# Ledger of designs, part 327: VHH binders against p49116

Target 1, 238 residues: p49116
Amino acid sequence: EGPLLSDTHVTFKLTMPSPMPEYLNVHYICESASRLLFLSMHWARSIPAFQALGQDCNTSLVRACWNELFTLGLAQCAQVMSLSTILAAIVNHLQNSIQEDKLSGDRIKQVMEHIWKLQEFCNSMAKLDIDGYEYAYLKAIVLFSPDHPGLTSTSQIEKFQEKAQMELQDYVQKTYSEDTYRLARILVRLPALRLMSSNITEELFFTGLIGNVSIDSIIPYILKMETAEYNGQITGAS
Short names: E, the ipSAE of ESMFold2; O, the ipSAE of OpenDDE; V2, 0.75 times the mean of E and O plus 0.25 times the DockQ between their complexes.

## First folded at step 20 (VHH)

Design W1 (framework vhh_brivekimig_d4; at its last fold request DockQ between E and O 0.82; V2 from the best seeds 0.83)
Fold by ESMFold2, look of step 20:
Structure W1 (fold): chain B 238 residues (1-238), chain A 121 residues (1-121)
Amino acid sequence: as target 1 above (238 residues)
Amino acid sequence: EVQLVESGGGVVQPGGSLRLSCAASGFTFSRYDMSWVRQAPGKGPEWVSSITGRGDVTLYADSVKGRFTISRDNSKNTLYLQMNSLRPEDTALYYCVKGGYYPWKKTFDLSSQGTLVTVSS
């Protein structure tokens, strides 16, 4: 019982690597994306409703939706991350790969279409001026999706999603009382998340991970790692 | 004062096995994720593996996955690395590190002695 999210779940502060380098490189992009991934996973694990589902369900749920959570995070943090600059640097790397004949034309087309879809999604969210509370509830709706195959406890997951929807509705009605269509405009943005390929997201942002670990292996680790050290890492205390 | 003491290194043939140990003291061991980091001659440090504080989830660099197994015994404050199917490129000084895996963390606190593993035919 109680609200699904508290004010501590609304705070979503991304800390970027050191000063942005003069020239963006794959290391900076991967570090930036990794910080967002860790932030997103720690956000999810901090939710009491998520904790109540149990370890196996938690891992299955996040494996199914991590790319959607990550994409919402990109949109929310697009300005702090200078996401448009990062995407431009990725496009430059792709152009170099074409000129050196390192990638097939079909794959490059797929990746460029994905980048375009991502830019369009982030632009649409910026135009709606989605606030931090709205992002938190949108992420909760995405996280507690009962539609993914192979999930257990789907009835409980669905109840949590409905609670997130109800609390978002109450928030929007109270905060934006003069805008009768705001909730609908926000919710219709969510289907675009299903257009984002987790495989391509991993290629764009996570190919340079230390140890060449996969996202599927990192997710269970982040969900169970000690939070005290992580909190020290993101404050820059060293 | 945090103390980490590695042992179990040695010289082995390619394909051989070694089991490294790390005795930890000066902190509440079970409350910290732990890592193994190695440093080959003339090279920078390379993250090898991490394990959560409770020991329930492990993570491996792709170069060692399937060959190495990290584990811990919280009752003995000890971290382990079982290394199988060793290759010459595994030759390095191996360090036990307090802390987990972070993709942005490229420097490590290597204040311990480490334990030398040499794989040669």
Scores: ipSAE 0.812, ipTM 0.923, lowest interface PAE 0.8, mean pLDDT 90
Fold by OpenDDE, fold request of step 21:
Structure W1 (fold): chain B 238 residues (1-238), chain A 121 residues (1-121)
Amino acid sequence: as target 1 above (238 residues)
Amino acid sequence: EVQLVESGGGVVQPGGSLRLSCAASGFTFSRYDMSWVRQAPGKGPEWVSSITGRGDVTLYADSVKGRFTISRDNSKNTLYLQMNSLRPEDTALYYCVKGGYYPWKKTFDLSSQGTLVTVSS
């Protein structure tokens, strides 16, 4: 009956390691990405509608959309993360691999195109000057996408997506009343997220995960881990 | 004061099995994720496995996946690690750690005594 999102869901504060090192190694990149991933998933956990889907459904949902959610997070946190620097570092690491003949020409092309798509997407979002509310609603729209294969409760998911869309519309009309086409300009960016490979994203950002765990395996864990402990961890209390 | 006491270590041949236990006290056990970490001689600590506070989700390092099983009994404040198909490279001091899996965690609290696992022919 109530709104899908509250003001508490607008807050999306990523904590980065400080100070930023002069050289960004694979571990730094992975740690930064991991913090964002955890934040994104905990954000999803905090949504009552997400909880209402049940454990199996919400797990499958996140598995289906984590790359899109993560990418929106990259765009939103691009400045705090120094995303351009991170991407440059990734490219440098790739160049080293290229010099060592570890990658085929086709693979190099695929990876470089992916990086380009990521950068272009984030730049496009920055140009639109998307605010925190809009990001929250966009993340919700992406999260509650019923068209992923293998999902259950698709009608309920669709309902939540519609709520997110309506709330976004209302917000934009209220906040940006003089910009009649802002909503359309924002929503038209979402298809770009579906063109990005989750496998390549995982390879670029998460190859340094402790224990070499997969994103697929870590998703259920993040969704069920103790929240109090997580909060203590990100604040540096633990 | 948080206390963690590991037990169950020993000497086994390759392919053998061991079951480690960790008795926890000094905190609300069920409200914390728990982990196993091991340290081989001359090497740094290596995360092995984690389990959520409720015990409903587990996570494993690729090096032990399919061979090790982490579990917990919250009624007994005890963490377990069933180790099957042991290999020489599993030789290490094993620590029970309060806390879950965090990729950005730089250090592990290895203040406990740990339990030694030796896999050799």
Scores: ipSAE 0.914, ipTM 0.960, lowest interface PAE 0.5, mean pLDDT 94
ESMFold2 (binder alone), look of step 20: mean pLDDT 84; pTM 0.851
OpenDDE, look of step 20: ipSAE 0.870; ipTM 0.935
ESMFold2, fold request of step 21: ipSAE 0.716, 0.746, 0.743; ipTM 0.889, 0.900, 0.898
ESMFold2 (binder alone), fold request of step 21: mean pLDDT 85, 85, 85; pTM 0.863, 0.861, 0.861
OpenDDE, fold request of step 21: ipSAE 0.913, 0.913; ipTM 0.959, 0.959

Design W10 (framework vhh_brivekimig_d4; at its last look DockQ between E and O 0.75; V2 from the best seeds 0.80)
Fold by ESMFold2, look of step 20:
Structure W10 (fold): chain B 238 residues (1-238), chain A 121 residues (1-121)
Amino acid sequence: as target 1 above (238 residues)
Amino acid sequence: EVQLVESGGGVVQPGGSLRLSCAASGFTFSRYDMSWVRQAPGKGPEWVSSVTGSGDVTLYADSVKGRFTISRDNSKNTLYLQMNSLRPEDTALYYCVKGGYYPWKKTFDLSSQGTLVTVSS
């Protein structure tokens, strides 16, 4: 019953750390990426269909798809984050690691290929001028993916994904009625998300997390933390 | 007025155990995530562990994971830290903090007295 998403799930407003440091560093990148991760996880936990699956299923789903949600968030927020500047800073840090012989050649190639794939994905989404409604439905399609290994309740997850797909189709047909192929062009971008490595994303964006916690350990925490406190943190002192 | 009173610190041998307690008052304890933060002599504060308001989910710094256990009893407005397999580097003043884990939050409200843990070889 009812739509899968409401207008509250379409708004996706990222706030950046302040003040901006004179030189971008691993800590600023990690703080910026962490704000996006928390925003993405709080977005997911706010969806009634997600809540209906129960805590264990919620944790399993998000652990399986967090990198895809995060990557969609990077594309959606690329301009406000100055993502191109962040990626340039990461490349500079990698060059310093080469000079110091800290990384193997195979690892460097793997990481640079990942950065290229991320840039290509974000550029393709920008060229299509994907709007906030479309991003919300794409995130829902990614979140309710029944084909990840080890999931329970896969039939219900599949039903929610089908509902997200139908709502996206209805939205695109209504809003972009002059563009017959828009839905197809959007959907062909999604397979690239499954090729993104969560390990490399964690290395690129989450080096220097306080306490050196892993993303997999943070996920169940974010899904259960107090929302009122979180809202106060992202709004600043209130 | 929010009040946090730590206790349970002391001197212990390496490999030993201690259990810290924090009595909380002046706020609805169960509606807030809670944390432990420690500060060794001459060093800055270090986040140790957090627990959600319900007590269901915990998070640990890598340096203490597997050795420390955070818990809470919302009926007693009390936060706990069970510290096992203690090492000399765990020597610090331990503080109870109202609030959860946020990677962008660099400062902690350490206005309480804290409780001193000394691990002596």
Scores: ipSAE 0.823, ipTM 0.930, lowest interface PAE 0.7, mean pLDDT 90
Fold by OpenDDE, look of step 20:
Structure W10 (fold): chain B 238 residues (1-238), chain A 121 residues (1-121)
Amino acid sequence: as target 1 above (238 residues)
Amino acid sequence: EVQLVESGGGVVQPGGSLRLSCAASGFTFSRYDMSWVRQAPGKGPEWVSSVTGSGDVTLYADSVKGRFTISRDNSKNTLYLQMNSLRPEDTALYYCVKGGYYPWKKTFDLSSQGTLVTVSS
């Protein structure tokens, strides 16, 4: 079998909505996030190994890991997205709710902690200076995680994950030969993804636009939507 | 030129059913996702449902989920919307739209005439 990923899978270009508003509004944030979500899922479906798992397994897999994929995407696209600014804007929007006493203290804490975790994760990835190949392999490792409940073809998924890990190892060894612990430093970041709540992520980034559909519901649709149409809507300036 | 012609609208009582059709021409129908969008009087357009090019996957707004069914016949270049358990709030002009669902999409190409659905007692 050939490699799990090719150079085509390394490309991960997010096109932001244009123009950027003077003040980041909920719509801009949600649109940006939605574009990233679509990009992430289309990236996944472009992997032959992913396709080989079948529609049901694919859908289940993405449903299980979309938050992690999305978060890796946030990290990877942090500069293009001006993620820090987006997160600050989100916090500002939440302040209104806080002032109006619409949220419980516990919920506020949860949301703020989640935002902190997101920022911290992205900062840590930036500090590591993760390149496009490494992101691709990390996303693959996250995608092909067999330890989610309810998955079928777990043996095959595991094989793909191992392959992703091996390819990452080979790449790091080849590209960063003088940094013997780089692989370990990279991989140790992955557990942080599992600590992040998908529900809070959905609320923070998608409630404004996807108020009438859930991420869970849209996932199978994104995975099967026509590529040509997607390219026209996502890669083009809006 | 892309042409979409909606039909099947009418007046029904609450709880009634209608089946809308959309005849498509001017493009390779099967290669595009299709959507239904509705516009109630005095309101902006609202996305209702989408279906992938192959027809394998459907998506619905929460407001119509469980009541409406989108489908397509690619051999006939026709899009359908089966509407059951209709409610007064479903009253709108219904448009067939070339293209799928995008959360950020605010405007729709409503160049077609649409078909009017009126739900009233």
Scores: ipSAE 0.800, ipTM 0.901, lowest interface PAE 0.6, mean pLDDT 93
ESMFold2 (binder alone), look of step 20: mean pLDDT 84; pTM 0.848

Design W11 (framework vhh_brivekimig_d4; at its last look DockQ between E and O 0.83; V2 from the best seeds 0.81)
Fold by OpenDDE, look of step 20:
Structure W11 (fold): chain B 238 residues (1-238), chain A 121 residues (1-121)
Amino acid sequence: as target 1 above (238 residues)
Amino acid sequence: EVQLVESGGGVVQPGGSLRLSCAASGFTFSRFDMSWVRQAPGKGPEWVSSITGSGDVTLYADSVKGRFTISRDNSKNTLYLQMNSLRPEDTALYYCVKGGYYPWKKTFDLSSQGTLVTVSS
């Protein structure tokens, strides 16, 4: 079998809505996040190994790991997205709710902690200076995680994950030969993804979605939507 | 030129049913996701439902989920919307739209005439 990922899977270009508003509003945030989500899902479905798992397994797999994929995408696209600004805007929007006493103290804490975790994770990835190949392999490792409940074809998923790990190892060894512990430093960041709540992520980034559809509901649609149409909508300026 | 012609609208009582159709021409129908969008009087367009090109996957707004069913016949270049358990709030002009669902989409190409659905007692 050939490699799990090719150079085509390394490219991960997020096109942001244009123009950027003077004040980041909920719509801008949601659109930006949605574009990233779509990009992430389409990235996944472009992997032959992913396709080989079948529609049901694919959908289940993405439903299980979308938050992690999305978060890796946030980290990877943090500069292009101006993620810090987006997060600040989200906090500002939340402040209104806080002032109006619409949220419990516990919920506020949870949300703020989640935002902190997101920022910290992205900062840590930036500090590591993770390159496009490494992100691709990390996303693959996250995608092909067999330890989610309810998955089928777990043996095959595990094989793909191992392959992703091996390819990452080979790449790091080849590209960063003088940094013998780089692989370990990279991989040790992955557990942080599992500590992040998908529900809170969805609330923060996707509350303003048109039609009020859940990420869970949209995932199978994104995975099966026509590519040509997607490209026209996502890569173009809005 | 892309042409979409909606039909099947009418007046029904609450709890009633209608089936809308959309005849598509001017493009390879099966290669495009399709959507239904509605516009109530005095309101902006609202996305209702989308279906992938192959028809394998459907998506619905929460407001219509469980009541409406989108489908398509690619051999006939036709899009359908089965509407059951209709409510007064479903009253709107219904448009067939070339293209799928995008969470950020606020505007829709409503160049077609649409078909009017009126739900009233």
Scores: ipSAE 0.793, ipTM 0.898, lowest interface PAE 0.6, mean pLDDT 93
Fold by ESMFold2, look of step 20:
Structure W11 (fold): chain B 238 residues (1-238), chain A 121 residues (1-121)
Amino acid sequence: as target 1 above (238 residues)
Amino acid sequence: EVQLVESGGGVVQPGGSLRLSCAASGFTFSRFDMSWVRQAPGKGPEWVSSITGSGDVTLYADSVKGRFTISRDNSKNTLYLQMNSLRPEDTALYYCVKGGYYPWKKTFDLSSQGTLVTVSS
């Protein structure tokens, strides 16, 4: 039977485009976000329990939860990504769009509220000092969510989620034995992920993707692409 | 030595179709994702489409989605691009590229000859 995750699933190393430009732009933001998306999807596809669900189920599951995984990744990698700087650049772009009358007031309100919710989520996770093991299990709990519409094999997905929850509980209890309420404080942050809008995330972080591809089309591709080639890309070699 | 040889280009009227082929050698073809990239005169390279090593999943630039179909035959080490409903904007030199789609990858190995597609009245 064995554990749901192994040590290889705890490692989550994001490599940023180099060098960071003096003035952030749509392309740098999109490249940075894309690296995180690919890292998150390759993380998910490497899990034996995920592989056991089969290709159609895998694609449906990731399509349903990719934004939650991405948001957890943003929180986990906020420092290496300089996320606060990226969000400030996005806000500046939105302010320019208002001045040039390019967006409706209702849309701008939606997007600004989303940015605020994202910042609050990332801040709350930083205050809790969530470690790499905890992030790995939180991502697994989000990934193996049986309550998304249209999923098959929901009984098996639920069993994997329960296993992730139990392993998180065991880890926190052993590692943070003096902090009786740590598990509860961590788990109460998860509902905020369901408030994150995938279409707003695409607008904020994935405008300017090469070829203007949609996230829905990229997901099946990432799940089936050659891993060896991807690993060569993340080294940054020429 | 890796070699990619494109063929099937030509002159076609708007609305017409062409099928491009790419013969691959010097590597284990089925173990690599593959792409088509095009370059119009005076413009930089533009990614068109990618396909996974198994051939199971394809990805298209929005500008060609619904009109172009990428495919591969791993038994023949051949990559294909079926181009339908061609437009003058599709006029370019088309290159077969070893490698998949990466949003952060801005350069392509375009050392092959390519195959010229001209869409004109």
Scores: ipSAE 0.825, ipTM 0.928, lowest interface PAE 0.7, mean pLDDT 90
ESMFold2 (binder alone), look of step 20: mean pLDDT 83; pTM 0.839

Design W12 (framework vhh_brivekimig_d4; at its last look DockQ between E and O 0.81; V2 from the best seeds 0.80)
Fold by ESMFold2, look of step 20:
Formats: sequence, C-alpha cells, structure tokens
Structure W12 (fold): chain B 238 residues (1-238), chain A 121 residues (1-121)
Amino acid sequence: as target 1 above (238 residues)
Amino acid sequence: EVQLVESGGGVVQPGGSLRLSCAASGFTFSRYDMSWVRQAPGKGPEWVSSITGSGDVTLYADSVQGRFTISRDNSKNTLYLQMNSLRPEDTALYYCVKGGYYPWKKTFDLSSQGTLVTVSS
C-alpha cells in the first residue's frame, strides 16, 4: 500500500574521498567505488517493499543485481566521481600490466570491452538526461527483477516491479508530457546492464578492499549493519 | 565514558588456539557494530573482523577467514574473538574497536590497552 518509493529514495548524494590524489591509484578508486556500493545498498535496504521480502530473499536479490545497481549509480554520479578520469587511470594500470607481462591478451580484451560498454551506457544515459526520479525507479525495476534464477517469492517481486514501472510511467507522463516516447527510451536502456560482468567490475573497482573481502561476503554485512552508525559516517561526524 | 577492556592474550605455539574477550561499557553495546583490529610489531593497524550490532552477520579479513570467529553476547556487553590454527604472522597487539567495517576508514580509535598475542615455536 502506498507509493513504492518516497522522496527520501530519490536523494542519492555521493561524497568522494578527500583529498583527491595527484595520481589516481587503486586505493582511491576502491574507496570511491566502495562509497557508491554502500550508498546503493543502503538505498535498497531503506525501501519498505524490499524490507518486506525477508532477510534471505533480500540477500539473494541484491547478490543477483548489485552490479546493475552499481552501474546505474556510476552513470548517475559520473560527474561527481569524475568517472572518465577514473576509467582512464584504470586503462593506464592495464597498460602497465601488459608492459610487465602480468596479464594475458584475452583478459585485457575482455576488460577493455567491459570498459567500453560501461562508457557507452553512461553516455547513453547522459544523452537522455535521466533525472533523479527516473534513476530511482530504474534502480527499483532492476532491484525487483523476478527473472534472476534461483529467487524465491518471485510473484511478490514481480508485483513490486510492476508497481515501480507504473510509478515511473506516471512520473514521466506528468513531468515530460510532450515526449510520448520517453518512457520507452528509458526502459530499453536496461538490457545493457545485463552485459556488465560482476567479476570484471569487482576486479576494476574493488581490488583494494581492506582485508581483501569479496563483494558477495560484504553484501550481507551492509544489509544488516547499524544504519545510524553508517549515517554518521556519511555526514562526516567526528 | 566509553571503556573497552581486552583480555585473553598470551603465548602459544603455531597451530594453537586462543580466545580473546572485550568487556564494553559506557554505551549501548547492542546498537553498535564492533570490530577487532591488530597491530603487529613495526606495522600499522590491520582490520581483522567485524560483527553487526545484532550479532547476525560477521565479516573477516582474508588472512584470518576460516581460522577466526568473531562473536558477541549483548546480554553481557562482551565481544569475543576465537582464534584457531594460529600462525606466527598473527603475532600482534589485538584491540577491540567500537564501530563496523568501512573500506574508506583508514584510522582506528586504539585508545584501549589491547591484549598481546604471541605465536612462536
């Protein structure tokens, strides 16, 4: 009952590490990406419909879609993150690895193709001028996806996805009343997210995680950590 | 005043076990995620493990995964670290820390005295 998302779910403010180093390195990239990951996971856990699915379903759902949520976050926050600069630094690190004979040509090709797909996705979202409300509903649509294998409660998940779609439709029709095709243009961007490899995303953005924890192990932790403590961390409280 | 008092350290041979305890007071223990951090001689602090306020979910550094178990008893305001299959590399001063795991948090409040763990043959 009620809307799927409220205005609190539209705000999505990413705070970058400070100070920015003269040369971007693996640690800065990992810290920046980690802030986005935590922001994305806390966004998802704050949604009442998500809370209603139960802990096991929540963890399974986020494990299935975290890379899609992260990629939407990258597109939404590309300017704040200076994402083009981060991707250029990653390409430079890959070139150094080739120079030192550390990676195979096949792996480099896979990673470069992934970077290209990511750049194309972010460019397409920027060209459409996707706003914060639209991003919030797109994230909800990918979060409540019933077609991931192995999920339970798929009928409930499907109902929530339909609700997200209807609320997006209502928003677009009201806000962009002259553009009858805007909803369709936005929705057809979503299949590109399934082309993103979570394995490669983890290698690119999360190699330097403190303690070398995996994303699959940290997800259940983020979903259950104390929210008040996390909020204190993002406000910069002492 | 927040107080964290570690105990249970000692000298053990490689392959041995120790159980560390941390008595907490001066705050609502169950409302805070908790961590263990260690500092080996000549090195900076190293995050070891964290546990959520409820105790439901734990997280471990890869160097200790499968060997260490973090736990808590919220009725006793006590944090624990069970350390099995100890290695010389685990030799360090171990600190109990108020707060959870954050990949961007590079400094820790190590105001407690810690408890020394020495692993040697």
Scores: ipSAE 0.807, ipTM 0.920, lowest interface PAE 0.7, mean pLDDT 90
Fold by OpenDDE, look of step 20:
Structure W12 (fold): chain B 238 residues (1-238), chain A 121 residues (1-121)
Amino acid sequence: as target 1 above (238 residues)
Amino acid sequence: EVQLVESGGGVVQPGGSLRLSCAASGFTFSRYDMSWVRQAPGKGPEWVSSITGSGDVTLYADSVQGRFTISRDNSKNTLYLQMNSLRPEDTALYYCVKGGYYPWKKTFDLSSQGTLVTVSS
């Protein structure tokens, strides 16, 4: 059996909507986030091991970890996305809601803490200078997590996760041989992903979804949609 | 040239049912996701439903979830929309659209004539 990931899985190029508006609006944020979500899920489905789990298991797995995958994607694409600007815009929008007394104090706190966690996580990843391979393996480790409730084929998922971990270890050892503790520093960031609320993430980035559908609902669709069509949509060719 | 021809529209009472059809030509039908979009009088277009090329996965707007069913027959190059429990607010011109669901998509290629669905008591 070959490696879990290939060089093709390292490429993770997000195309942002163009042009960027002078003022970031909900639509721009939602589109940007949606593109990232699509990219992340298309990345997942490009992994042979992922396909081997079957459609039902795949869907369940992504439903369980999409927030973590998305967050890793935010970190990886933070510069291209101008994530700091996006988050600032989100905060500004929230402030307007606060002024209008539309949110409870507790909810405001929760949302602001979530934004802080996102920023902190992304900043921490930037400080570590995580490269494309490391992100790929980290995403794989997150994707193939057997500890989510309701999953089938957990033994197989665990095997894939172990494989991802081993490949990451090998890569880090080979590429960063002088940094003995790099692997540990990288892996210790993963728990932060579990502290982030998928519901809040969805609210912050995906409030403007057409048809008011949930991320949960669109996941199986994204996983099965035609890639060529998506690419055409992004590039404006269709 | 891509051609989409909708049919099946009509006048029904609230609670009634209709089945729309869309005949597609000019492209490899099975390789494209398809969608239904509707436009009510005086309103902008609204996404209704999408289906993957293979027909394996469907998606619905919350407004029609549980009432509408999108399907396709790739052997006939035909897209369908079964509409049950119709409501007055479902009154619109319904368009078949080449392409799937995109969360940010606000504009649709409505080059076809569409089929009119009127729900009234």
Scores: ipSAE 0.787, ipTM 0.897, lowest interface PAE 0.6, mean pLDDT 93
ESMFold2 (binder alone), look of step 20: mean pLDDT 84; pTM 0.840

Design W13 (framework vhh_brivekimig_d4; at its last fold request DockQ between E and O 0.89; V2 from the best seeds 0.84)
Fold by OpenDDE, fold request of step 21:
Structure W13 (fold): chain B 238 residues (1-238), chain A 121 residues (1-121)
Amino acid sequence: as target 1 above (238 residues)
Amino acid sequence: EVQLVESGGGVVQPGGSLRLSCAASGFTFSRYDMSWVRQAPGKGPEWVSSITGRGDVTLYADSVKGRFTISRDNSKNTLYLQMNSLRPEDTALYYCVKGGYYPWRKSFDLSSQGTLVTVSS
């Protein structure tokens, strides 16, 4: 009955492998991406409203929006991740594949366009100077999207999304009172997330995932895994 | 002290089946994800499967998906791996590991003895 998000949901700290190597191989990219994915999923898990939807609905919801959440995470963590460097590395790896004639011309175009869209999105978010609260609310809005096919409890999801939107509005009004149209500028960026293919994102960032598991398979696992070890992993204590 | 004891390994023909067990002690078993990891001769460790603490969600490497089943009995502090349709490439020392699936994990705690699975005609 309280707010959808609390201050605890604003913190979104990605731990990267250290040191960053001179050459970013597929493994490094995958590890970095995996850390972000796990962080995003655990963030979702920490939201009481998310928990209230039940396991099946939660899983379906995340499966539907993981790419958008991940992309928002990339934007938010772009500096820490050195995203531009990662994307450049991905392009370089792609070039190698091209030279080996492993991809069709159409596929190459699709992948390159995807990378471009991703970079543009992240750049646009950086230009807007989105803060941690705004990112949290945007992620919540994306998470609680009722317009994905196959979802249950869509009415409840919609209510949570509305709540997220309202809280974002209140926050922006309070924090950026002199910028009357900031909310609109922020929200109009969300459609760009829907233009991005989850499959291509998976191929670019998660190729070489241990066991060659799919993101679809990993999602329910992350949502139900014990958190103690995860916390240890991200802090380096374990 | 965390102790994991694997058993159930042996020699089987291709297409055969084995059931591995892991007896766990020294920690609250049900509160930890568990994994199976294998190491083939001359190769590095390979993650095989993981299961959540409650046992409600499982994850498999693509190489074993559809053939292996990970399960657990928290009342007995035991982890299982049912291996069906075994192949020669499944030949390895199998380890029970405390902890779940983490793609960025560079090493596994393979301090246990493991159990040897040999698939050969």
Scores: ipSAE 0.922, ipTM 0.964, lowest interface PAE 0.4, mean pLDDT 95
Fold by ESMFold2, look of step 20:
Structure W13 (fold): chain B 238 residues (1-238), chain A 121 residues (1-121)
Amino acid sequence: as target 1 above (238 residues)
Amino acid sequence: EVQLVESGGGVVQPGGSLRLSCAASGFTFSRYDMSWVRQAPGKGPEWVSSITGRGDVTLYADSVKGRFTISRDNSKNTLYLQMNSLRPEDTALYYCVKGGYYPWRKSFDLSSQGTLVTVSS
């Protein structure tokens, strides 16, 4: 019993490769996105309720929601990442791919629409001045989503989601008591996350992963990797 | 002092198999993720595979997935790489490395001697 999240789960410090190169490239974008993905996965694995669900359920949950967690991370870290600059570089790479390789017009429209939806989502979150506590609870609500197909322990997952919702409600009421509708405005943003395609996110941000591994293959690895070395990696220079 | 000693390399024909071993000492082996890295003549290092400290999860470069199997025996402080269906492109000096997979990791500590694998007709 006790709170779903503690103050240690509110801390979400993304360290970027330094310095940002004058010319952004696939490797810098992939490294930056990978740091956010690893940070997001280590955040999720640190939650006692998540740990209690067991390894198989953990992997299934994260595979189902990693893109939503990643997108919340992008919104939270948009300024630190210079996300608008990264997205512009991705658009330039897409235009070059059209010139050199054949791409379907429908695929290009799909990818460009995804980029605009992502930018709109990040802008809406910035306008609401979503704080670190609110982001942590929103991530927990997304993580403990019982309605993804193929999940086990759905009843327990739903109870954890309800607990995250109650704790967010309590936090918003106490911290933003003068803003009666803040909780509703925040929660209405969540459905947009389901419109984000994990396939397109992988193409935009994770092309060029070392060894050409897929996100689905690295998720179970990140969830079980040794934490001490990871903590050294996010602090130390590469 | 960390020491890693690779063995099991040799010359095989295409389609053949080899099993590499790495004896580890100077650190608590089971508390570290481990990796295999290879370096072909005239090329830079290439990450091959990683395994978690407990040995319960593995990860493979796409170029070797389905053909190579990483494993470990924490009671013997030993890392393994079973290589099947070998191709000439697998010819390289193979190193075991302390540490796991990180997409931003660009350097590997290749201070060991490695073990040479040559795949040729």
Scores: ipSAE 0.791, ipTM 0.915, lowest interface PAE 0.8, mean pLDDT 89
ESMFold2 (binder alone), look of step 20: mean pLDDT 85; pTM 0.857
OpenDDE, look of step 20: ipSAE 0.877; ipTM 0.940
ESMFold2, fold request of step 21: ipSAE 0.696, 0.715, 0.663; ipTM 0.883, 0.890, 0.873
ESMFold2 (binder alone), fold request of step 21: mean pLDDT 87, 85, 84; pTM 0.887, 0.865, 0.850
OpenDDE, fold request of step 21: ipSAE 0.918, 0.920; ipTM 0.962, 0.963

